# VHH binders against q9y6x5, part 266

Target 1, 379 residues: q9y6x5
Amino acid sequence: LPPKLLLVSFDGFRADYLKNYEFPHLQNFIKEGVLVEHVKNVFITKTFPNHYSIVTGLYEESHGIVANSMYDAVTKKHFSDSNDKDPFWWNEAVPIWVTNQLQENRSSAAAMWPGTDVPIHDTISSYFMNYNSSVSFEERLNNITMWLNNSNPPVTFATLYWEEPDASGHKYGPEDKENMSRVLKKIDDLIGDLVQRLKMLGLWENLNVIITSDHGMTQCSQDRLINLDSCIDHSYYTLIDLSPVAAILPKINRTEVYNKLKNCSPHMNVYLKEDIPNRFYYQHNDRIQPIILVADEGWTIVLNESSQKLGDHGYDNSLPSMHPFLAAHGPAFHKGYKHSTINIVDIYPMMCHILGLKPHPNNGTFGHTKCLLVDQWCI

## First folded at step 13 (VHH)

Design U108 (framework vhh_7uia_1)
Fold by ESMFold2-Fast, scan of step 13:
Structure U108 (fold): chain B 379 residues (1-379), chain A 123 residues (1-123)
Amino acid sequence: as target 1 above (379 residues)
Amino acid sequence: QLQLVETGGGLVKPGGSLRLSCVVSGFTFSSYAMAWVRQAPGKELEWVSSISGSGGYTYYEDSVKGRFTISTDNAKNTLYLQMSSLKPEDTAVYYCARTEYKYSGEWRPFDLWGQGTQVTVSS
């Protein structure tokens, strides 16, 4: 019978939370599985881009979800992550659930992973839930486990997305020990519920489970604001995305807009599109705007207003505060193995290998994850 | 017809308690996050508390944390705010409001409001 994989994301789970808080259920999961201590995500370090990178193995410039708010210069369409289900935005890549369904008569199931409620290349996840933040973790888990046990063709790939600790990270900031301790304890309890449910249903021993996240979180402050209105008048540009990476579409000459912005604040870098650092892999897409502003860690770009966010992400992907972790358990994985770092784009070819799928061309390197796997020779 | 109706306000002495209720109609209650927002006379709107549609996640403004508890009863289509250890500074019109959490980690702007209920804390 084909191997099965459940991919779980807790949005905004910074890697070092594992060292700063107690996670008895997650630590029991890791003890008999594998832990990757840091996952180097893609730039920009935002939810939609990184979730799509996990399931495609592609940098944002290649898969086309380059931000949570986007403008496509060729078609003149606008995107927002709140309710935009237009396949146009998602069709520059083939996510793993589509590949899974097109090979060997297999089904996919999804509980709210970004993109799974959209037909991509005319293919939607076989079982899915429309995105609704009000649906409990328990209901998402009940649906996923039902579909894993009761589907024909069999569900071999399933995804589960949860909004915390990202929502609380934004609200309280990651340095609020009291609030973050409470939120992270609830997440650990949900992981305990997940493991218990899989054991009760007879799935635990034969199911591969990956628990990961899309990004981390850094502390912000009202003392660390960049007022864009003090740099440039609104009549000169259209704002496509604001903070901490501002996407600027000039209404006048690009060089003139650049010259007004380039020395405005010591706490942001201003790039013409062609000057964006190569290490970001954030240049070759029509949805990347002609001028990009990148705030320094912990700085917020605002429009003549205060910010209520005490935590944020989207910053430089070299920053450890932006990194999530990856933990995995199941027949494909070693037991009690710890690995230091992988790239987030490496997850896709690893998952394809576990499922016996032929991956689409991607930016991941299978060799980076082979030491996690029992069927591979680790050199 | 989309409607939010607040009740339970009134006059209370410092250190007292009140429970506010908000009855929702015209939409699927559990599909939205809900919030309590207050406005003191001559002041701006101040967010007080929010609850996810599942009821699993609650959020509070620092000044009310430990004193106020937000909850829902999905069977009654009702949002509650249990207020204890009330202070004169809590005197305001309290509104319930509808919102939605985005994937980006931000609550959406409040897009549906009740008429408000007056809470007065005085000796």
Scores: ipSAE 0.015, ipTM 0.380, lowest interface PAE 7.4, mean pLDDT 89

Design U109 (framework vhh_7uia_1)
Fold by ESMFold2-Fast, scan of step 13:
Structure U109 (fold): chain B 379 residues (1-379), chain A 123 residues (1-123)
Amino acid sequence: as target 1 above (379 residues)
Amino acid sequence: QLQLVETGGGLVKPGGSLRLSCVVSGFTFSSYAMAWVRQAPGKELEWVSSISGSGGYTYYEDSVKGRFTISTDNAKNTLYLQMSSLKPEDTAVYYCARTEYKYSGEWTAFDLWGQGTQVTVSS
């Protein structure tokens, strides 16, 4: 029988939450599985880019989802994660559900993972839900578990996405212990529901389950704002993305725009595209704008207005506050093993190995995850 | 003339329903997401819901999920918020706003606002 994998994302689940709050259901999951304490995500540390990196194993400059709001200079198309479902934006990479369906004549199922409701290289998940945040976790789980029982061809790869704790992290900030405790307890209860549902359906012992996230969260404040209007007039540029990484498309000479911005605030770095640090792997794509502004952790870039966000992400991917974790359970994984750190791009080749798929060229390193797997040995 | 005009507010008892409407002029939904933002007496602005220009993506604040529904009618150039099971905590001025960004996972820039419509939920 072919191996099966369920990939679950809780958006914005900062790794450090595991140390500061109690997760009895998640800890029971980990006790009989594996935990990676920190996952180093890709830059920029945003939802759509990192969710696509998990399923392609590619840096953002390579898979083309470089932000939640984008402009393509060659085609002159605009994208927002709240605006367009055009396959054009997703076609620079091949996500794992496409590979799963094409290499082994298997089915894929998706409950709202970013990109799963658009055809990519003329292929869409065999079963999927259009994104709607009002759909409960229970309804998403009911559909996924029902689809995992389909056998013609069998569903071997399934994804499940949930918006929390990201939404509450933005609203309350990660330092609001009272509100975050309530939100995180609810998430732990959902994990308990997931495990019990899989046990009742006889799926638990033969299904590989990965629980992970795309990024963390850091505390913001009304005292830590960068007013871009104090630096440069709106007539000199088009704003493609704002905070904490601003994407600037100059309407005048690029050097003039750069000079107006480069020393405007001690709390942001201003980069010409070719000067973006190599360690970000954020340069070689037409959707990366000629000038990028990167705010320091906890600082928000605004346009002469206050910010409602008490928490945010998108910051430098070297920051521990931006890191999620990865926990996994199933026949492919060791029991009771803890690992310190992997790169988020390493998840894709690991998942391909579990499913018996040949990975497309990617930026991950299989060796980084081999210690998690029962059929592999770490040095 | 770029303009947003909200209507449909009023006084309602707990458990009641209201439908807010926002008529837009000077642009179409195809290039913009639309949002509802509210402000309760003595409180800061709170994002409530957003919808993509295609209508394919909808987003809700947790406290309103399952109770509120955002929708558009492109032929009428109108944004709606259907509110059900209203609570006293929903009492606020409700604003229609234009945005190009998703609030819950991204910085939200609102570049065009309506004048607001008052919703009061009381016994």
Scores: ipSAE 0.011, ipTM 0.493, lowest interface PAE 9.3, mean pLDDT 89

Design U11 (framework vhh_7uia_1)
Fold by ESMFold2-Fast, scan of step 13:
Structure U11 (fold): chain B 379 residues (1-379), chain A 123 residues (1-123)
Amino acid sequence: as target 1 above (379 residues)
Amino acid sequence: QLQLVETGGGLVKPGGSLRLSCVVSGFTFSSYAMAWVRQAPGKELEWVSSISTSGGYTYYEDSVKGRFTISTDNAKNTLYLQMSSLKPEDTAVYYCARTEYKYSGEWTPFDLWGQGTQVTVSS
């Protein structure tokens, strides 16, 4: 029987939530599986970029989803929710479900993972759900488990996406222990439901399951705002993305715009595209704008207004608050093994190995994850 | 010329229904995501729901899921919020706002606001 993998994302699940809150169901999952305590995500630490990095193994400059709002200078196209189904934005990489379907004529299934409702290189996930936040976790899980049991060709790769705890992290902030405790307990209950459903259907012992996330969350405040209007007039630039990484397209001389921004706030760094730190791997793509502003952790860039966000992400990927975790269980994984850190781009080549797929060229290093796997040597 | 105008608020009994409308003028409606944000007496602004302009993606605050439905009519440049099974806790001024709301529930700052419409749920 071919190996099977279910990849689950709980959006915005900060790694240290595992230390600060109780997760009895997740801890039972980990007890018989593996835990990676920190996953170092890609810059910028946003949902669309990091979800696409997980399934391609590429940095954002390489896969082309460089932000949740984008402008392509060559084609003059704008990326927004209304344009996210345009294959143009997604075609700079080949995600794992496309590779899975093409190499061995296997099926893929998706419950709302970003990109799975888009034909990428003329291939769409064999089974998928159009995004709708009102669809319950249970309905998403019912569809995924139905497709895992009742597909021809067999579903060997399945994805499941859930919006929490990101939505509540933004609303309450990660330091609101009362509200976050309720949200995280509900998520742990959903993990319990997931495991129980897979056991009832006879899937649990033969299925590899990865539970991970795209980023963390940091506390924001009305007292930590950077008013971009105090730095520069709107007439000098077009704003492509705002916070906490602002993407600036100059309407006048680039150097003049840069000079107006450079020393405006002690709580943001201003970069010309060619001066963006190499460690970000965020430079070599036409969708990265000529000037990028990077706010310090917990600071929000605004246009002469208050921010409603009490939590946010998108910040420097070296910050532990931006890091998610990875837990996994199944025949491919060791039992009771704990690992410190991997890079988010390492997940893709590991998943390709588990599924027996030849990975496309990628930025991950298989050696970083091999200690998690039963069929590999670990030193 | 750039304008958002909310209508449809009023007084309803618990369990009742209301439909809020927001008519947009002065910009290309199909280029923006739209949101409903409310403010209850003595409380902070609370995001309620957002929709991409294509209508392909919708997002809801947990307390309103299953009770409220957001929708658009692009031909009429109108945003709607269908509210059912209303509770006293839903009493608030409801604002229509323009944003770039993303698939994951992330949004850019609200850069245009309507004047608000009052919804009161009481016996």
Scores: ipSAE 0.007, ipTM 0.311, lowest interface PAE 9.8, mean pLDDT 88

Design U110 (framework vhh_7uia_1)
Fold by ESMFold2-Fast, scan of step 13:
Order: sequence, then structure tokens, then C-alpha cells
Structure U110 (fold): chain B 379 residues (1-379), chain A 123 residues (1-123)
Amino acid sequence: as target 1 above (379 residues)
Amino acid sequence: QLQLVETGGGLVKPGGSLRLSCVVSGFTFSSYAMAWVRQAPGKELEWVSSISGSGGYTYYEDSVKGRFTISTDNAKNTLYLQMSSLKPEDTAVYYCARTEYKYSGEWTPFDYWGQGTQVTVSS
């Protein structure tokens, strides 16, 4: 049978949670597999952009999902996560499930990974679930395992997405040890359920499983707010995205808007699009607005209002608090190997290698992940 | 018809306990996240607590942590808020509301609300 891969995301799983909390089930998974301690994600460190980077191997400016809220100046279309299933937003890249279905006589399955319920280049995941946050992890797992065992052509690539610990990270903040401990213990129990289900169904020994995340989480506070209304009147701009990276579309002269914003707070950087640091790889796309504001870690940009968020993400991707981890187990992976850091764009070419797919041009470097793999030399 | 009906409010002494119930009809409430939101006289709406539909994850505003417990009974289509160690500052109309968590880490605005039930902590 062809090689199989299950890619699991626990949204907002900050890498250093592994050091500060106990994960007996995840620890057992890692003992017979591999751990990458830090994954350097792409900027901005948000859910939609980073989930699409994992499955395309591209920076946001290249794959086109540049934020969770977007405006395209050429087509004058608006994107938000509340109602957007327009393929237009996703068509600037080819995700791995599309490649899997088109290059090989194989199927893909998805439990709510971002983009899997959208036809991309006229191809939708062979099996998928429409996004609904109220569907249990157990139901998502039941569907994925059913599709892995009962499909023709066979499902060789499957994805499973879970909203925690992101939802609790936003609500409590990552420094709330009591509440985060409870949430993370529940996630570890879900990982135990996942492994046990795969063992009971005879899938465990022949399935490659990757457990990862899209970003981390940092502590926010009512004492760390940047009130944009104190800097500039609403009549001067259209707000495309707010916090912690604000996307500003000027209604007047761009330089005048920039001058009103540049001295507003010592806790945010204000960039004209062409001045955005090259290291972000966040410049060459029509969906990136003429002025971008980047708040310092833990600071929240608001519009003359308080924020109830005690945790957030979206900040500079060099910050360790924004980094997730990657753990993996299966026939493709070494046992008991720890690696320090990879880039999130490196996951895509690694997954293509495991599945025997020819990757589309991408920003990842296969050499960065070769030490994780049994069929590669690591010197 | 979609309906959320809160009951269980009343007058209690400081340090007392009270259990609020919200009976829902017209939708499968376990398919949605549910919340309790309160409003004191002449004040803004304040979110109190939320529970995920089928995941069982619970969230609390800091001032009620350890004192309030949110729970559901799917067989009865009922949302509960068990309130203990009540304070005069907990005096408010308590509303049951429906919400949804999004990929972006955002909770949607509350789209359906109950009529409210009055909680008064006196003395």
C-alpha cells in the first residue's frame, strides 16, 4: 500500500508549554518518534496564514493568505473568516492535498483544516468536514479514521484541526498556569485517544503522524493597549485588519496617514509597505496594505475601547512565544530523535518526500528536515 | 422558532448561591458554544462565562473564576450557571447567548439572546 500521512494541528500550541506542563501521552509519542522543539512560523503569526504555509511551503506574500482579514486592491474583494469560501483567496498556491489527488491515484481527507472545504484549482479534498467549532475531537477523529480505512482510491493524506489551546490561550492568557494546565492536560488526553484509536484500528504501525501547530501565544493586558483613535481620525483610512498587525488602507495621501501614525505609540512600528523588513517576507502581494502597524509583543491595538483578550498572537515571527513545535511518529521517522529548530515552510517538502509527491516550487529547504527521516543521511 | 429562556434568578444574600438555567429550543444547542453575559443597571454588557458545544471546554471572566461554574445537559437542551460566594457586584440581569469559535481565534458576536433573568445580591 502507498505511504500514508495524518497531519494534526492543535491551534496556538506554544512550544515552551512542553517544558512547563506534563504531557505523558505526547511524551510516549515522542519517545518512539521525533521532536522539533521550535518551528519558526511565517509572518504574520496568525491561524489562516500559517496553516496554509504548512501545506504549501510558501511565505504569505507568495500563497496569498496574508491575514485572517484581507482586502485585495485589484479585485476590490474582502475576506473574513465568517463567510469566506471564495476560491479566489486560496488559488495563489497549490496545497498538498490537491497535489496528492492530482499527481497520484489517491484521495485526501480533512477534518476542518483551513482551506480543505474550498475548491482550489478546481480540486477539493476528496473527503472533508465543513468548519464547525462545536464538532467534538472524537467525531473529527472518527471521520478521519473511517476515511483512512474505507476509501477507494485510498486516502494517503489526512488532516485534523483542533481549536485548543488557542481559544483558552486568548481567554486566559498563557501565564494562567491553573487554567492552561487544565486545558493542556485535556489536549494530552486527546492525543492519547488518537494513538489508541489508531492502534485499535490497525493503522498505527504503517501511518506517519505529524502533530504540530500554527503559532504560539503571548500574555496581553489592559495595561498594554494602543488606542489608534488617539492617533488618527477614521475619515482618513479604511481599517482592513486591527491587532496586533494593523492593515491600513489610506483614504487620503499615504504620507499624511503615515505621519499621523508613526509617533502614536513607542510600542508599535509603523511601516510603509516598501519599508516592511525583508526578513518578514511580507511585501509582494496586492493583499498587503499600503501601511502596516506591528505592535510589540503583548501590546494590543484598539479603537477607543478596552480589550478582553489576555493572550494573543500575530506578532514578530522571531519571538519564541510565537513558535509552535512539531512531533512525529511513523515508518518515515527516526525514534527518540530531538531537533532544535526548523522553518514552518520546511514541513511541506518533507511531507511531499514522505508521500512520494513532486513538490511545487516552495520556500522550504528539505535539508532542514532530513535528520528526522530514516531514509536520509544526517551528516 | 429559536428561543432561549433563562430562569433561576432571584434575591440572595452576599456569600449565597444560585443556579441559573437556560432552556433552548429550535436548534441543537450542543452544536453551538453558549455563553452567560450580564448587565448591571446603567452599565455595559459584561461577558461572564462560555462553554464549547461538544468539546466541554469552559471559560470564565477573572472576577468569577472559582465562584461560578458553567455546564450543560444535552438531554434537556439546558445551559446552567452555578453561582457561589455571590457578591453585591454580581447584581445584574443575566442573559444566555449563542456564539461560535472561528479559525482566527475569534469568538463571533452573540447572535441569539434570551430574555434575561434578574439576580440581586442584597444586604
Scores: ipSAE 0.035, ipTM 0.556, lowest interface PAE 6.4, mean pLDDT 90

Design U12 (framework vhh_7uia_1)
Fold by ESMFold2-Fast, scan of step 13:
Structure U12 (fold): chain B 379 residues (1-379), chain A 123 residues (1-123)
Amino acid sequence: as target 1 above (379 residues)
Amino acid sequence: QLQLVETGGGLVKPGGSLRLSCVVSGFTFSSYAMAWVRQAPGKELEWVSSISPSGGYTYYEDSVKGRFTISTDNAKNTLYLQMSSLKPEDTAVYYCARTEYKYSGEWTPFDLWGQGTQVTVSS
């Protein structure tokens, strides 16, 4: 009766990993489903912002999760991913699990997707797990499949989040083929486990499954550091976020801080908030600071220290290294279809269509994803 | 009390092997990412290896890849570093340290340290 959808994210899965490594389980998934080779994510290309864009269809300036570390100048509140479950940060948008629960007599389930352990507009996922990195993929999968198969009212939308290959991408960098090969093989094995679990439980043929990611990863180096302390003294500003997009809150006149920063390094762009390029859609929110520094790909902003990061993300969303992919399988999707590119904000209206939900106003375009769907006419 | 106790250091010849152990007490180490960090005489602290809280993922500094293996024994609340093909350059005090993997995908600075164990590689 009701259509069902499982949305899976492998954090930091750069699209071109698919071309450079072997994924037998993912390849079998794609052969009987669809592949979007590149998903153009939103700026900044960070975990919390892009995960929330996937489930709201909104740019970061519109949904309010503008970084992994934030300061709201109006309320004087600080956001940190390690401790902050305040609904205030998430209430500027309505994610799909909230819409799913409010429009029909349906349940949602979540294994650690960002925002799912927070009541948003007084609504929390019917079933959820609080974020805990010690919990294995197997336990997350066991809970999600149990909820999909044994819920009343039925779970029609479920999410599953996994931290890799992002953690390894940061430690090793994406150019470390030996270590990345081992990590990516483990992820492919987890995809195999997912498919086999769904088949064993009789869910596979009637469940729509999307496998995607929030961003990619680019190689960093000790030779590509921007020392912010060489540009400006700490007494002139409060640092809200550091790298590769620094969020600067001036303690003195904004123009004076800007003048100290604007020519500090040829490898970063310094923007007053109103001068941030329109193509980023990163301007119209109180949580975007008065001055933003954007490092060039592979450059790390530091405070008079070395960086241990060999990989990073957050860079310009036009960079292919920042792009994830999207693969999908199920009754809503064509079989063996490949598509070149969609915008990450297009995923939300597509998912609403699959679930029969009326989407909230969003920045996605349904036409961009219609060729993936069996019930649509591809133009 | 929260405590990390390292053992297994000593004197070894180049090409030799040692296994370092870190016994954790006062907390469940499987709830935290664990790391080995070393300091050679007159040098800065250098991260060597980390293991995820689930034990499913391991991470290594480039100079030790293929020579060192990090592992855990959840039943014994113990972290191990198996070191092989040791070089004079591996001479250092080795520290067991606790770290945290953040939801944002970043590793936090080390917040709990052991006392260290000396490893000396010389003829």
Scores: ipSAE 0.014, ipTM 0.477, lowest interface PAE 7.4, mean pLDDT 89

Design U13 (framework vhh_7uia_1)
Fold by ESMFold2-Fast, scan of step 13:
Structure U13 (fold): chain B 379 residues (1-379), chain A 123 residues (1-123)
Amino acid sequence: as target 1 above (379 residues)
Amino acid sequence: QLQLVETGGGLVKPGGSLRLSCVVSGFTFSSYAMAWVRQAPGKELEWVSSISYSGGYTYYEDSVKGRFTISTDNAKNTLYLQMSSLKPEDTAVYYCARTEYKYSGEWTPFDLWGQGTQVTVSS
């Protein structure tokens, strides 16, 4: 039987939640598997970019999903969560489910993941659900396990995505211990349901399962707002994305717009595209706008309005608050092993190895994850 | 046509209980998060409670936690707010509202509102 992998994402699961809250089901999963305590994600630390980096092994400037809202000046196309199904936006990279279907006589299945309901390089996931936030975790679990157990050619790569704790993190902020405790307990119960379902179906012992996330969460406040309207008039630019990383397309001279913005707030950095720090790997793509504003952790950029967000992400990827974790269990993984840190782009070449796929050129380093794997030498 | 219709408001004594109902029509109820928002005379709109589109997640403003319970009956396309231990400070017009959690991690602004139902807590 070919090796099988289920990749599970709980959106916005900050790594230090594991230390501050109790997760009995997740801890049982980890005891017989592996834990990576911190995953250094890519900049910007947003949902679409980081989910696509997990499945391509590429920085955002290389895979082309550079934000949750984008503009392409050459084609005049705009990307948002209401028009995300145009293959144009996703075609700068080859995600693992496409490689899985094209290199091997195998199927892929998606109980959701950014990109899986889009034909990328004329290839869509063999089985998929169109993204719909109203679909319960139980329904997603029913579909993915059915596809893993009853498909020909066999499903060897499968995804399962869940919106929490991100939705609650935005609503309450990560410092609201009472509300976050309730939400995280519910997530732990869902992990218990997942493991129980896989055991009941006879899948558990032979399936590789990765539980991870795309980013963390930081506390925001009405006392930490940057009013962009106090810096510059709307007539001087087109706003492509707002907070906490603003993407500015000038309607006048770029230098003039930059000069109006550069000293407006001590709580944001203003970059001309060519001056964006190299460590972000966020420069070499036409979808990255001529001027980028980066708010300091916990600060929200607004347009003469209040913000209802008590938590947010998108900030500098060096911030521990932006980091998720990775846990894994299955025949490919050691048991009871803890690892400190990997880069989020390292997940892709590891998954390719587990599935026996030749990875496309990528920014990950297989050596960073080999100590997690039973078939590798760790020295 | 898209409609939200609130009922169940009225006059109640401090410490009393009241149940608000909101019947929705014209859209797929289970595809949206639903909220209760209130406005006291001369004050700004205040979010009270929300219930998720999926998974049964509920959210409350701190001043109402433990006193109010939000719930849905998807078969009846009805949103409820069970209010207990009511205080004079809870006096307001209560609105049923629609919101949506987007894949991008953003909650949409409330884009569809009911007409409101008056709740008065007075001796």
Scores: ipSAE 0.005, ipTM 0.359, lowest interface PAE 10.3, mean pLDDT 89

Design U14 (framework vhh_7uia_1)
Fold by ESMFold2-Fast, scan of step 13:
Order: C-alpha cells, then sequence, then structure tokens
Structure U14 (fold): chain B 379 residues (1-379), chain A 123 residues (1-123)
C-alpha cells in the first residue's frame, strides 16, 4: 500500500503562540510525533506565496507567486484574490499534488489549499473544493476523510486549509490575550476533532499528518502608519501591492521615483529591484516590481487612510514573529522528537520522500529534515 | 433587493440591557461574515463585534467584551447583538454591516450597511 500524507495549514499560526497558550490536543499529537519549533518562511511573509512555497519547495522568485497582489508587465495581467484562478500565475512551478497525480496510480485531494482549485500544467487536484470561507472546518474534514477512504486510484496526498488564527490575528492583533486565547482554544479543539475522526475511520495509525502554517503575526497600531501619499504623488507611479511590502511600478524615470521615496520614512526601507537583499531571495522574477518598499515590523503603509488591522504579516522573514511551526505524526516520523528550526522550502523535499515521489528541482535541503524521519540517519 | 434593517434601539439607564436585531433580506449568511459597527455623536465609526460563518467564530472590541454577545438565527435571517451592563459611552447609532473573509483570512471593507438604530444610555 502506498504511503499517505495529510498536510494541514492553520493560516497565521505564529510559532510562539505554542509557548503562551495551552494546546492539550496539539500537545498530545506532538507527544507521539515531532515538533519543529520555528519554520523560517520565505519573503514576503504572505499567505499565497508561503502556501505555494510549502508545496513546491521554491522561493517566491522561483515559483512566481511573489505576493497576494501582482502585476506582469509583459502580459499586462493583474493577480488578486478575485483573479487567482488564472493558471498563468501558478505555472512557474509544479506543486506536489500535480507530481503526485502524474506518478502511476495516485490521486490528490484538497480542502481549499491555495492553488488546488486551479489547473496547473493542465492538472487539477483529483478531488477539490472551490475556495469558500463559509464552509466549516467539519465539512472540509468530512470531505478529506471521505476521499482518503473511498478513492480509486487511492488518494495518497491530501491538503486541508483553515483561515484561523489569521483572521483573528488581523482583527485583534496577537497581543490581545483574551481574544487570541479563545480563538486558539477553538483551533486546538479542531485538531482534537481531526485526530478523533482519523482514529474513528481507522486512518490514524497508517497516515502521515503534518500540521503547519504559512506565517506568524505581529502587532500593528494607528500610531505606526507610513502615509505614502505624504511622500509621493500618485501621478509618478502605479501601486501594485501596498502593505507591509509595497510594490511600485514607476510611470516616470525609476531613479526619480526612488529619490522621492528613499527618505519618505525612517520606518521603511526602499529598494531598487537589484538592491533587494540577497537573503530575501526576492529579486529574479518579472512579477517583482522595479521598486520595493519594506516596512519595519509593526508599521503599516497607507494611502492617506487609517488601517483597521491590529495585526499583520508580510514583514522580513528573519523576524521570529513571522515564523510558524510544524508538527507531524505518522509512520514516517519519530515519536517525541523536537527540532529547533527548518526552512519552509525544506517541507517539499521531505514530503516527496515520504510519498516516494521524485522532487522537481527545488530550494529545500532534505538534510535539514532528516532528523524528523525514522528511515533516515540524523548525522 | 439587498437590505439590512436594524431594530431594538432605545433609551436605557446605565447598567441596563438592550437586544439589537438586524433582519437580512436578499441574501443568506452562508457566504458573509456580519458585523455591528457604531458611531457615537461627533466621533468616528467604531467596530463593535463580528461573527464568521466559516467556523462560527465571534469577535469583539475590547471595551464590550463580557458585556455584549453577537449571535445569529439562520432560520430568521437575523443577526443579534445582546448588550448588557450598558454605559453612557455606549451611546451611539448602531449599524449592522456585511463583510467577507478573503482567501488570505483578511476582512473585506463593509460593503452593505443598514440604516442604523439609535442607542442612548442616560441616567
Amino acid sequence: as target 1 above (379 residues)
Amino acid sequence: QLQLVETGGGLVKPGGSLRLSCVVSGFTFSSYAMAWVRQAPGKELEWVSSISWSGGYTYYEDSVKGRFTISTDNAKNTLYLQMSSLKPEDTAVYYCARTEYKYSGEWTPFDLWGQGTQVTVSS
């Protein structure tokens, strides 16, 4: 029987929430599995880019989903939440469910992971749900478990996405202990429901389960705003993405726009594309605009408006507040093992190994995840 | 016809209670989160509470936690705000509003508003 893997994402689950709140169900999962305390995500630390990096093992400049809002100068196409189903945006990489389906007799199933409702390289997840935020976690779980048990060819790779705690992190900010405690307890209960459902269906002992996230969350404030309108006139540029990483397409000479922006705020770094720090791996793609503005942690870039967000993400990926965690359980994983840090791009080659798939070229390093796996030597 | 109609406002003494209702017509709650937003005399709009249909999550502004409860009755297409231990600073016009979770988990701007219902807390 082929190995099976369920990949679960709780959007915006900051790693240090594990230290500040109680998670009895998640702790029971970890006790008989593995925990990676910090996952260093890719820049920019946003939902679409990092979810696609998890399943491709590529930096954003390599897989082409470089932001939640993008512009391609060659085709004149715009990417947003409403235009996310155009395969053009997703075709610069091959996600793991596509590779899984192209190997012999294998199927994939998806409950709303970004990209799974898009035909990528003419291949869509065998079973999928169109994205709809109104669909409950229970309905997503019911579909995934049904497909895991009742599919031919068998489902060997399944994904499940949930919007919390990101929505609450934005609304309240991560420092709101009372609201975050309530939300995180509900997530822990959902993890308990997940484990119980898998046990009830006889899946638990033979299924590899990874629980992870795409990014963390940091506290924002009305006292930490960068008003871009006070620094440069709209006639000089087209705004492709705003906050906390602004993507600027100049309408005039690039150097003139850069000179107008570079002294705009002490809480924002302004980069010409070729000057973007190499450590970001955020330079070599046509969808990355000629000028990029990077706000300091907790600062919001606005256009002469107030921000309703008390929490945000997208900031420098070296910031611990931007880091998620990874927990895993199943026959491929050690029991009771804790690891400090991996890179988010390392998840893809590890998952390929577990499923017996040959990975596409990627930016991950299999050696970084070897210590998690029972069939590998940790030296 | 898309409409939100608020009722239940009125004059109440400090420490009193009121329940606001918002009747929704022209759509169901299944694709939308709903919110209560208030505006006190001479002040900016202030978000009070939201309820999500994706998982039944409820959200509150700090000043109303433990005093206000947001809920829905799907059979009646009605959103409620149960307000207890009311304070003079709760005096405002209360609006129900429609919002939507984006794929990124972000809330959309409030795109459909009711006419508002006046709540006055005065001794």
Scores: ipSAE 0.016, ipTM 0.531, lowest interface PAE 6.3, mean pLDDT 89

